# Designs tried in a protein design chat: VH-VL binders against Adapter SH3BGRL (SH3BGRL). Part 27

Target 1, 113 residues: Adapter SH3BGRL (SH3BGRL), of Homo sapiens (Human) (o75368)
Amino acid sequence: VIRVYIASSSGSTAIKKKQQDVLGFLEANKIGFEEKDIAANEENRKWMRENVPENSRPATGYPLPPQIFNESQYRGDYDAFFEARENNAVYAFLGLTAPPGSKEAEVQAKQQA
Below, E stands for the ipSAE of ESMFold2; O stands for the ipSAE of OpenDDE; V2 stands for 0.75 times the mean of E and O plus 0.25 times the DockQ between their complexes.

## First folded at step 18 (VH-VL; framework fv_diridavumab)

Design v05 (from u03 with heavy chain P28T S101Y; at its last look DockQ between E and O 0.79; V2 from the best seeds 0.56)
Fold by OpenDDE, look of step 18:
Structure v05 (fold): chain C 113 residues (1-113), chain A 119 residues (1-119), chain B 111 residues (1-111)
Amino acid sequence: as target 1 above (113 residues)
Amino acid sequence: EVQLVESGAEVKKPGSSVKVSCKASGGTFSNYAIHWVRQAPGQGPEWMGIIMPILGITKYAPKFQGRVTITADDFAGTVYMELSSLRSEDTAMYYCAKDSYGWYEFDYWGKGTTVTVSS
Amino acid sequence: QSVLTQPPSVSAAPGQKVTISCSGSSSNIGDDYVHWYQQLPGTAPKLLIYDNNRRPSGIPDRFSGSKSGTSATLGITGLQTGDEANYYCGTWDRSLSGYEVFGGGTKLTVL
């Protein structure tokens, strides 16, 4: 299952928008996911800190939500998600198989042909 | 390099309040977790609380719950700690500290603000 | 008094090795990362070891950390006069909805 680590109490409009973009995408495409609130739950925050790869952490400070995982596998942050979306590669980004008939599946099929 | 600049020394009467500021520079303030840690003379550090402004996270140590307020001004890159109902045992050096990864490893410290509570 | 227990003092001659222990419980050291701080006289604490055994940039490899069970240990080899300071361990305690706790500190004297 996809896990999205978010901060529900964030006062940042940017973070809120990014979180909604990710969650909205997942919902719209009927991709199952769990929200993990790092603001309301210290265990979630701890887990995110431990499982965001060191090379994916900012030079200073705390990794900002949303942070996306497939199970325990780190997939990326919003920028990575956004790039994947722009390239019709979100399922690959999420570590999922693109459904038949999707634009992403079509692109993959052409590449393999 | 990150720098934390704290406000000047304070002398307060019992029952009053003190508000100490901590201005962060040399990095991106928005991603920081700022902690307040005090140290009474001859004693070890005592954690007071944390604020992660951009995440809207604020948490206080149980001992100070209801008596301490930590706030942030993102535009000024400044965090504040207000301690009310001061008593003599609140006399201490008050440090702000930055959390390097967001989980309580304090990689940068202010020089501290001395708060003296005396009648 | 302190949630984490440290020896009040340790001493050794220059060039020697010293260890500083930090004892806690399953609610703190047993369940979270331990950090160590060095505090020179008249200065703020300085991060010495984080995440049990990691060294920040600029900290020499003479300093090491380890954790086992509910206890942590700071090791200092090749002791120098400049190492004379107070050392504190710290970690997260999950009790009381969670808060950071420190040891009482260990005064290291270089003989």
Scores: ipSAE 0.402, ipTM 0.837, lowest interface PAE 1.0, mean pLDDT 93
Fold by ESMFold2, look of step 18:
Structure v05 (fold): chain C 113 residues (1-113), chain A 119 residues (1-119), chain B 111 residues (1-111)
Amino acid sequence: as target 1 above (113 residues)
Amino acid sequence: EVQLVESGAEVKKPGSSVKVSCKASGGTFSNYAIHWVRQAPGQGPEWMGIIMPILGITKYAPKFQGRVTITADDFAGTVYMELSSLRSEDTAMYYCAKDSYGWYEFDYWGKGTTVTVSS
Amino acid sequence: QSVLTQPPSVSAAPGQKVTISCSGSSSNIGDDYVHWYQQLPGTAPKLLIYDNNRRPSGIPDRFSGSKSGTSATLGITGLQTGDEANYYCGTWDRSLSGYEVFGGGTKLTVL
């Protein structure tokens, strides 16, 4: 299952919009997911700390939500999600198989032809 | 490297309150977790609370619940700690500190500021 | 008394090895990361070891950390006079909805 780490208490408009963009995409595409709120649950914050790779952390400060996992496997942050969307590769980014008939499945079929 | 600078030393009477500031010399605290930790003479550190301003998170140690308030002014790059109902045992060095990943590894401490509570 | 128990003092000669213990419980050391801090006279604490056994950049490898069960240990080899300081362990305690706790400190004297 896809897990999206978010902070529900964030006062940052940019963070709120990024979180909503990720969650909205998952909902619109009927992709099952869990929200993991680091503001409401200290164990979620500890887990995110343990599982965001060192090379994916910012140069200074803590990594900002949203942070996207497939179960325990780190997939990326908002910028990685956005890039995957630009390339019609969101299902691959999430570690999922694109549904038959989806734009991503069609792009992959053309590349194999 | 961000520097943390606490406001100057204070002498307070029992029953009053104190408000100490902590300013980031190199910028803002928008993506740092900032903690307040005190140390009474001859004793170990004592954690008081955390603020993560951009995430809207605050949490206080049980001992200080109801007496401590931690706030931030993100535009000024300043965090404040206010301790009320002061007692003589609140006499201590007060530090602000940051953690690298939001889980209590305090990798930078300010130089500290003294608060003395005496009649 | 501190939630975490440390010996009040330890001493050793230059070049020797010393260990400093930190005793806790299953609600803290037993299930969470231990961090160690060095406090030189007249200064603020400095992070020395984090996550049980990791060193921040700039900390020499003669400083080491470990934990077993509900106890943690700081090791210092090749002892130098500049290591004379107070040493504190710190960890998350899950009781009372969670908070950070520290030991009372260990004074290291280099003779």
Scores: ipSAE 0.562, ipTM 0.833, lowest interface PAE 1.9, mean pLDDT 88
ESMFold2 (binder alone), look of step 18: mean pLDDT 88; pTM 0.906

Design v06 (from u03 with heavy chain G27D P28T; at its last look DockQ between E and O 0.90; V2 from the best seeds 0.76)
Fold by OpenDDE, look of step 18:
Structure v06 (fold): chain C 113 residues (1-113), chain A 119 residues (1-119), chain B 111 residues (1-111)
Amino acid sequence: as target 1 above (113 residues)
Amino acid sequence: EVQLVESGAEVKKPGSSVKVSCKASGDTFSNYAIHWVRQAPGQGPEWMGIIMPILGITKYAPKFQGRVTITADDFAGTVYMELSSLRSEDTAMYYCAKDSSGWYEFDYWGKGTTVTVSS
Amino acid sequence: QSVLTQPPSVSAAPGQKVTISCSGSSSNIGDDYVHWYQQLPGTAPKLLIYDNNRRPSGIPDRFSGSKSGTSATLGITGLQTGDEANYYCGTWDRSLSGYEVFGGGTKLTVL
């Protein structure tokens, strides 16, 4: 299952928008996911800190939500998600199989042909 | 290197309140956590609370819950700690500390603000 | 008195090795990362070790940390006069909805 780590209490418009974009995408595409609130639960925050890879952490400060995982596997932050979406590669980004008939599946099939 | 500049020494009467400021030189706190830690004379550090401004997270130590308020002004790059109902035992050096990890790793400290509570 | 227990003092001659212990419980050291702080006389504490055994930049490798079970240990080799200070361990305690706790501190004297 996809896990999205978010901060429900964030006062940052940018962060709120990014969180909503990710969650909205998952909902719209009927991709199962769990929200992990790092603001409401210290264990979620601790887990995110431990499991965002060091080479994926910002140069300064702590990683900002949303942070996306497939199970325990780190998939990326919002920028990575955004790039994947722009390239019709979100399912690959999430570590999921693109559904038949999707644009992403068609592109993959063409590349394999 | 990050520098934290704290407000000047305070002398307060019992029952009053004190508000200490912590400013990061030229920087906003952004994705950092700021902690307040005090240290009474001859004693070890005592954690008071944390604020993570961008995430809207604030948490206080149980001992100070209801008596301490930590706030942030991102525009001013300043975090504040207000302690009310002051007692003589609140006499201490009050430090702000920056936590880059977001999990209680105090990697930068202010020089501290002396708060003296006396009749 | 303190949630984490440290020896009140340790001493050794220059060049020697010293260890400072920090004892806790399953609700703190047993469950979370231990950090160590050095406080020189008249100064604010300074991060010395984080996440049990990691050194911040600028901290020499003669400082080391380890954790086992509900206890942590700070090691200092090649003791220097400038190491004379108070040392504190700290960690997150999950009790009471969670809060950061410190040891009572250890005064290191260089003989």
Scores: ipSAE 0.861, ipTM 0.938, lowest interface PAE 0.5, mean pLDDT 95
Fold by ESMFold2, look of step 18:
Structure v06 (fold): chain C 113 residues (1-113), chain A 119 residues (1-119), chain B 111 residues (1-111)
Amino acid sequence: as target 1 above (113 residues)
Amino acid sequence: EVQLVESGAEVKKPGSSVKVSCKASGDTFSNYAIHWVRQAPGQGPEWMGIIMPILGITKYAPKFQGRVTITADDFAGTVYMELSSLRSEDTAMYYCAKDSSGWYEFDYWGKGTTVTVSS
Amino acid sequence: QSVLTQPPSVSAAPGQKVTISCSGSSSNIGDDYVHWYQQLPGTAPKLLIYDNNRRPSGIPDRFSGSKSGTSATLGITGLQTGDEANYYCGTWDRSLSGYEVFGGGTKLTVL
């Protein structure tokens, strides 16, 4: 299952919008997911800190939500999700198979040889 | 290197309150957690609480629950800690500390400020 | 007083090595990362070791950390007189809804 780490109490409009964009995409495409709220549950914050790879952390400070995992495998942050969407590669980004007949499946079929 | 500057030393009477400020360099808060830690003379550090202003997170140590309040003022680039119902045991050096990882790694400590509680 | 137990003092000659222990429980050291702080006289603590055994930039490799069970150890080799300080362990404790705890400190004397 896809897990999206979020902070429900964030006062940042940018963070709120990014979280909503990711969650909205997953809902619209009927992709199963869990929200992991780091504000409401400190153990979620601990887990996120332990599992975002160092290569994916900012030069200063902690990584900001949303942070996207497939089970325990890190997939990326909002910018990585946005880039995957622009390239019709969101299912691949999530570690999922694109639905048959989708634009991503058609693009993927062209690239597979 | 980031600087954290606490407000000046305070002398207080028992039963009163103290409010210590911590100003971060760079004018506004980054994605850091800010902690308050105190150290009584001859003792180890004692964690009081955390604030993560960007995420809207605040938590207090059990010992200080009900007596401590930690707030942030984004306009001033400042975090505050207020400790109420002061007693002699609250005499200590009070530090604000930066935690860049978001999980209790105090990678930079302010110089500290002394709060003395005496009659 | 302190949730984490450290020896009050330790000493060794210049050039030798020393270890400083930090004893806790399954609710803290047994379940979380341990950090070490150095406090030189009259100064604020400084992060020395984080996540059990990692060194921040600028900390020489003669400082090391390890953890086993509910105990953690700070190792210092090649002792220098400038290493005289108080050393504190710290970790998160999941009891009482979770909070950060520190040891009472160990005073290192280089003789």
Scores: ipSAE 0.567, ipTM 0.837, lowest interface PAE 1.7, mean pLDDT 89
ESMFold2 (binder alone), look of step 18: mean pLDDT 88; pTM 0.909

## First folded at step 19 (VH-VL; framework fv_diridavumab)

Design w01 (from v03 with light chain D31Y; at its last look DockQ between E and O 0.83; V2 from the best seeds 0.00; counts 0 for: pae E 2.4 > 2)
Fold by ESMFold2, look of step 19:
Structure w01 (fold): chain C 113 residues (1-113), chain A 119 residues (1-119), chain B 111 residues (1-111)
Amino acid sequence: as target 1 above (113 residues)
Amino acid sequence: EVQLVESGAEVKKPGSSVKVSCKASGGPFSNYAIHWVRQAPGQGPEWMGIIMPILGITKYAPKFQGRVTITADDFAGTVYMELSSLRSEDTAMYYCAKDSSGWYEFDYWGKGTTVTVSS
Amino acid sequence: QSVLTQPPSVSAAPGQKVTISCSGSSSNIGYDYVHWYQQLPGTAPKLLIYDNNRRPSGIPDRFSGSKSGTSATLGITGLQTGDEANYYCGTWDRSLRGYEVFGGGTKLTVL
């Protein structure tokens, strides 16, 4: 299951938009997911501390939501998601199989030919 | 490196409130946490609360819940701590401290400001 | 009394080694990372050790930290007169919905 770590209490317009963009994509494509709110539950923040790889953390500060996992496997942050979407590679980014007939499946089939 | 400057020392009467500011250099807040910690004369530090301005997260120590309010002016890069219903036990040095990881690692402290509560 | 227990004082001669203990419980030291702070006379505390045993940039390796069970230890070798200070341990306590706790402090005298 895809897990998206978010902060429901954030007043940052940029963070709100990024969270909405990720969650909206998952909803529109009927991809099952769980929201993990780091503002409502400090244990969710602790879990992120243990599971976001060190090389995926900012040089200063703490990782900003949204943060995306498949089960316990880290997939990336918003920038990684955005890049994957620009390249029609979101299902691969999520560690999922692209639906047959999708643009992403078509792109992968052409790369193999 | 962020510099933290607390507002000046204050003398208050019992039952009143105090509001201390902590200005961070460099304008709008980055993704770090600010804590308030006090230290009464001859005692160890006592954690009061945390604010993570970008995330809109605040949390208070149980002892201060209901008496303390921590807020931020994100554009000005200033955090405020207001303590109400003051009593003599609140006489202490009050520090704001930066926590870069968000995990209570107070890697930079302001110089502190005194609040004295006396009749 | 403080939630975390430290000896009130320790002393040793220049060049010697000293250890400072910090005793807690399963809800704090036994649960989460321990940090250490140095407070020189008339100054604010300074982060000395974080996450049990890691040193911030600029802290020499003669300062070390360790943790076992519900207790933690700060070690200082090659003592210098400039090390005279109060030393505090701090950690997260998960009781009462979670909060940060500190020891009462240990005064180090270099004599």
Scores: ipSAE 0.441, ipTM 0.817, lowest interface PAE 2.4, mean pLDDT 89
Fold by OpenDDE, look of step 19:
Structure w01 (fold): chain C 113 residues (1-113), chain A 119 residues (1-119), chain B 111 residues (1-111)
Amino acid sequence: as target 1 above (113 residues)
Amino acid sequence: EVQLVESGAEVKKPGSSVKVSCKASGGPFSNYAIHWVRQAPGQGPEWMGIIMPILGITKYAPKFQGRVTITADDFAGTVYMELSSLRSEDTAMYYCAKDSSGWYEFDYWGKGTTVTVSS
Amino acid sequence: QSVLTQPPSVSAAPGQKVTISCSGSSSNIGYDYVHWYQQLPGTAPKLLIYDNNRRPSGIPDRFSGSKSGTSATLGITGLQTGDEANYYCGTWDRSLRGYEVFGGGTKLTVL
C-alpha cells in the first residue's frame, strides 16, 4: 500500500496543492493508499523523519510533505512524483506494476521487445 | 551559517507577561523547526515548546501548557514566545533554537534572552 | 530532579579520556535518539552529538557518543583545556504525549 505523509495543518498553499496533487492522482487512478498525517500524529512525523533517506533529504531543513512510500520503502517527494508523472512513469515511481493498456505499460513493452 | 537574534533582556513583575522574539538572519523560516528552551541559573535546559511554521505545527511542554504561546511571522522570519502569569521561578535565560531535522535536534542556538521576574 | 540523570561533575588531565553518562528510562533514552550539548561558560549550548553517535560539522572526532538500552555515554578523548564546560544530554520522552527532556548536566573540569 502506498503511504503518503502529509501535513493537514500546513498553511502553505504550495504544500497543500502538492499534497492534493499526489492524493488526487492516486484517487483518480484507483491506487490504494494511506494518508499519514505528520501534523496530527507525532509518531507519523517521527517515522517520516527516520525513514526518508539521508541522501533524499534537503540540504537545509526537514523533508517537506508530501513524502511517498510504498510500504516501508521510500519512493520520493513531490518533485520526484511530478517528474515521474511528466514522464508517464508514475507506477514505476510508486513501485507498482503499470496496468495493461496504460501508456506506461506500452512504453515498457516496447523497451522489452 | 544561520544566526538567531533574540530580543533584549526583560525585567518583569510577577503576574505579568513577557514576549521574546527570535529572528533568523537568513530570512523567513522555511522548513525549520524553532524551539524554545529556557535555563534557570545553575540548572540545565528545559524545553518549552516547538513551532514548525510551514507545517502549522505548534506543541508545548506539559509544564507550560496554557501559559506559553509560540507564534511565527514567516515574512519577518521571526518566532515569538509569550509566557504569561510570570513568577519568580520563571527567571531564566530563554533560548530559541533552530532544528533542521524536525525532530528535536537543536543545531543552532540564539544567544538567549534574560528574563528576570522580581517584585 | 532532572528526567535524565548525569553525574554532576567529572575531571581529568589534558590528553586524557573522560566519559559522561546519561541515564534514563524506556520512555525516553530507550525510545528515541540521544543528543549531547556542550555549554561553555557564559555561552549558549552547542550541539555536540546527535542521533546517539553522530557529529555535526566542525565537531572533532575526539568527541563520541553511544547508547545502550536506557543509557547513553559521551566520550571525550585527548582532553583539552577548552573542553571545560557543562555537558547536557537530551532526548524525546514519549510520556505525557511527548516532550523533550534534558539531563541535569555534567561539569567537566580539566585539571
Scores: ipSAE 0.876, ipTM 0.942, lowest interface PAE 0.5, mean pLDDT 95
ESMFold2 (binder alone), look of step 19: mean pLDDT 88; pTM 0.909

Design w02 (from v03 with light chain D31Y Y99H; at its last look DockQ between E and O 0.86; V2 from the best seeds 0.72)
Fold by ESMFold2, look of step 19:
Structure w02 (fold): chain C 113 residues (1-113), chain A 119 residues (1-119), chain B 111 residues (1-111)
Amino acid sequence: as target 1 above (113 residues)
Amino acid sequence: EVQLVESGAEVKKPGSSVKVSCKASGGPFSNYAIHWVRQAPGQGPEWMGIIMPILGITKYAPKFQGRVTITADDFAGTVYMELSSLRSEDTAMYYCAKDSSGWYEFDYWGKGTTVTVSS
Amino acid sequence: QSVLTQPPSVSAAPGQKVTISCSGSSSNIGYDYVHWYQQLPGTAPKLLIYDNNRRPSGIPDRFSGSKSGTSATLGITGLQTGDEANYYCGTWDRSLRGHEVFGGGTKLTVL
């Protein structure tokens, strides 16, 4: 299952919009997911700290939500999600199989041919 | 390197409240945490609470739950700690400390400010 | 009473080595990373060792840290008179819905 680490109480408009963009996409495409709230649950925040790879952490400070996992496997942050969506590669980004007949499946077939 | 400056020393009477500010250099907060830690004379540090302004996270030590309030003015880059119902045992040096990882690594401490509670 | 127990004082001659212990429990040292702080007289604490055994930039390698089970140790070699300070361990404790705890401190005297 896809896990999206979010901060429900964030006062940042940018963070709130990014979180909603990710969650809204998953919901609209009927992709199963769990929200993991790091603001309400410090154990979720600890888990995120331990599982975002060092090479995916910012040079300074802590990683900002949203952070996206497939089970325990790190998939990326909002920028990675946005890029994947712009390239019709969100299912690959999530580690999922694109639905047959979808735009992403057609792009993948073209790249294989 | 973020610098932290606490507000000036205060003398308070028992039963009152104190509100100490901590200004972080560089304007609005970034992706780091601010903690409040106090130290009574001759004693070890005592953690009071954490705030992560960008995430809207605030948490208090059990000992201070109900007496302490930590807030932030995100745009000004200033954190406040208010301790109510002051007692003589609250006489201490109060520090704000920066925690860059967000997980209790206090990599920079302000100079501290003294709060003295006396009649 | 501090949640983490440290000896009140230690001493050694210049050039020698010393260790400072920090005893806790499975809910703190046995669960999470330990950090060490140096507090020189009249100053704020300074981060000396983080994540059990890592040094921030600018901390010389004669300062080291380790942990085993529910105890942690700060090691200092090549003692200098400038090392006279109070040393504190700190760590996250998962009890009571999570909080940071510190030791009561160890005063290092270099004689």
Scores: ipSAE 0.503, ipTM 0.836, lowest interface PAE 1.9, mean pLDDT 89
Fold by OpenDDE, look of step 19:
Structure w02 (fold): chain C 113 residues (1-113), chain A 119 residues (1-119), chain B 111 residues (1-111)
Amino acid sequence: as target 1 above (113 residues)
Amino acid sequence: EVQLVESGAEVKKPGSSVKVSCKASGGPFSNYAIHWVRQAPGQGPEWMGIIMPILGITKYAPKFQGRVTITADDFAGTVYMELSSLRSEDTAMYYCAKDSSGWYEFDYWGKGTTVTVSS
Amino acid sequence: QSVLTQPPSVSAAPGQKVTISCSGSSSNIGYDYVHWYQQLPGTAPKLLIYDNNRRPSGIPDRFSGSKSGTSATLGITGLQTGDEANYYCGTWDRSLRGHEVFGGGTKLTVL
């Protein structure tokens, strides 16, 4: 299951929008996911802090939501998600198999041919 | 290197309030947490609370809950700590500290603000 | 009186090794990472060790940290006169809905 770590109380319009973009995408594509609120649940915040890889952390400050995991495996932040989406590689980004008939599946099929 | 500039020393009467400011030299607080930690003379540090402005998170130590208020002005890059109902035991050096990890790792400290509460 | 217990003082000669202990419980040291702070006379605390055994940039490797169970230890080798300071351990205590706690501090005297 995809886990998206978010801050429900964020006053940042940018963060709110990024969170909504990720969640909206998952909903629209009927990808199962769990929201982990790091603002409402301190254990979620602790977990995120511990499980975002060091090489994926920003040069300064703490990682900002949304942070995306597949189970316990870190997949990336919003920028990584955005890039994957632009390249029709979101399922790969999420560590999921692209559904048949999807653009991503078609591209993969061509590459394997 | 980030510098935290705190407001000047305060002398207060019992029952009054004090508001201390902490300004980051680098500008607005982005993805940093700011903590307030005080230290009474001859004692160790005492954690008061945390604010993570961009996430809208504020938390206080149980001891100060209801008496302390931590706020942030992102545009000014300034965090405030207001402590009300002051008593003599509140006499201490009050530090703001930056936490880059977001989990109570105080990697930069202000120089502190002396607050003296006396009749 | 402090949630975390430290020896009030330690001393050693220059070049020697000293250790400072920090004792807690399962709700704090046993639960989360321990950080160490150095406070020179008349100055604000300075982060010395974080996450049990990690050194911030600028901290020499003669400073080390370790954690086992509900106790943590700060090690200082090659003791220098400039190391004379108060040292505090700190960690997150999950009791009372969570709060950061510190030790009472250890005064290190360089003989």
Scores: ipSAE 0.853, ipTM 0.937, lowest interface PAE 0.5, mean pLDDT 95
ESMFold2 (binder alone), look of step 19: mean pLDDT 89; pTM 0.914

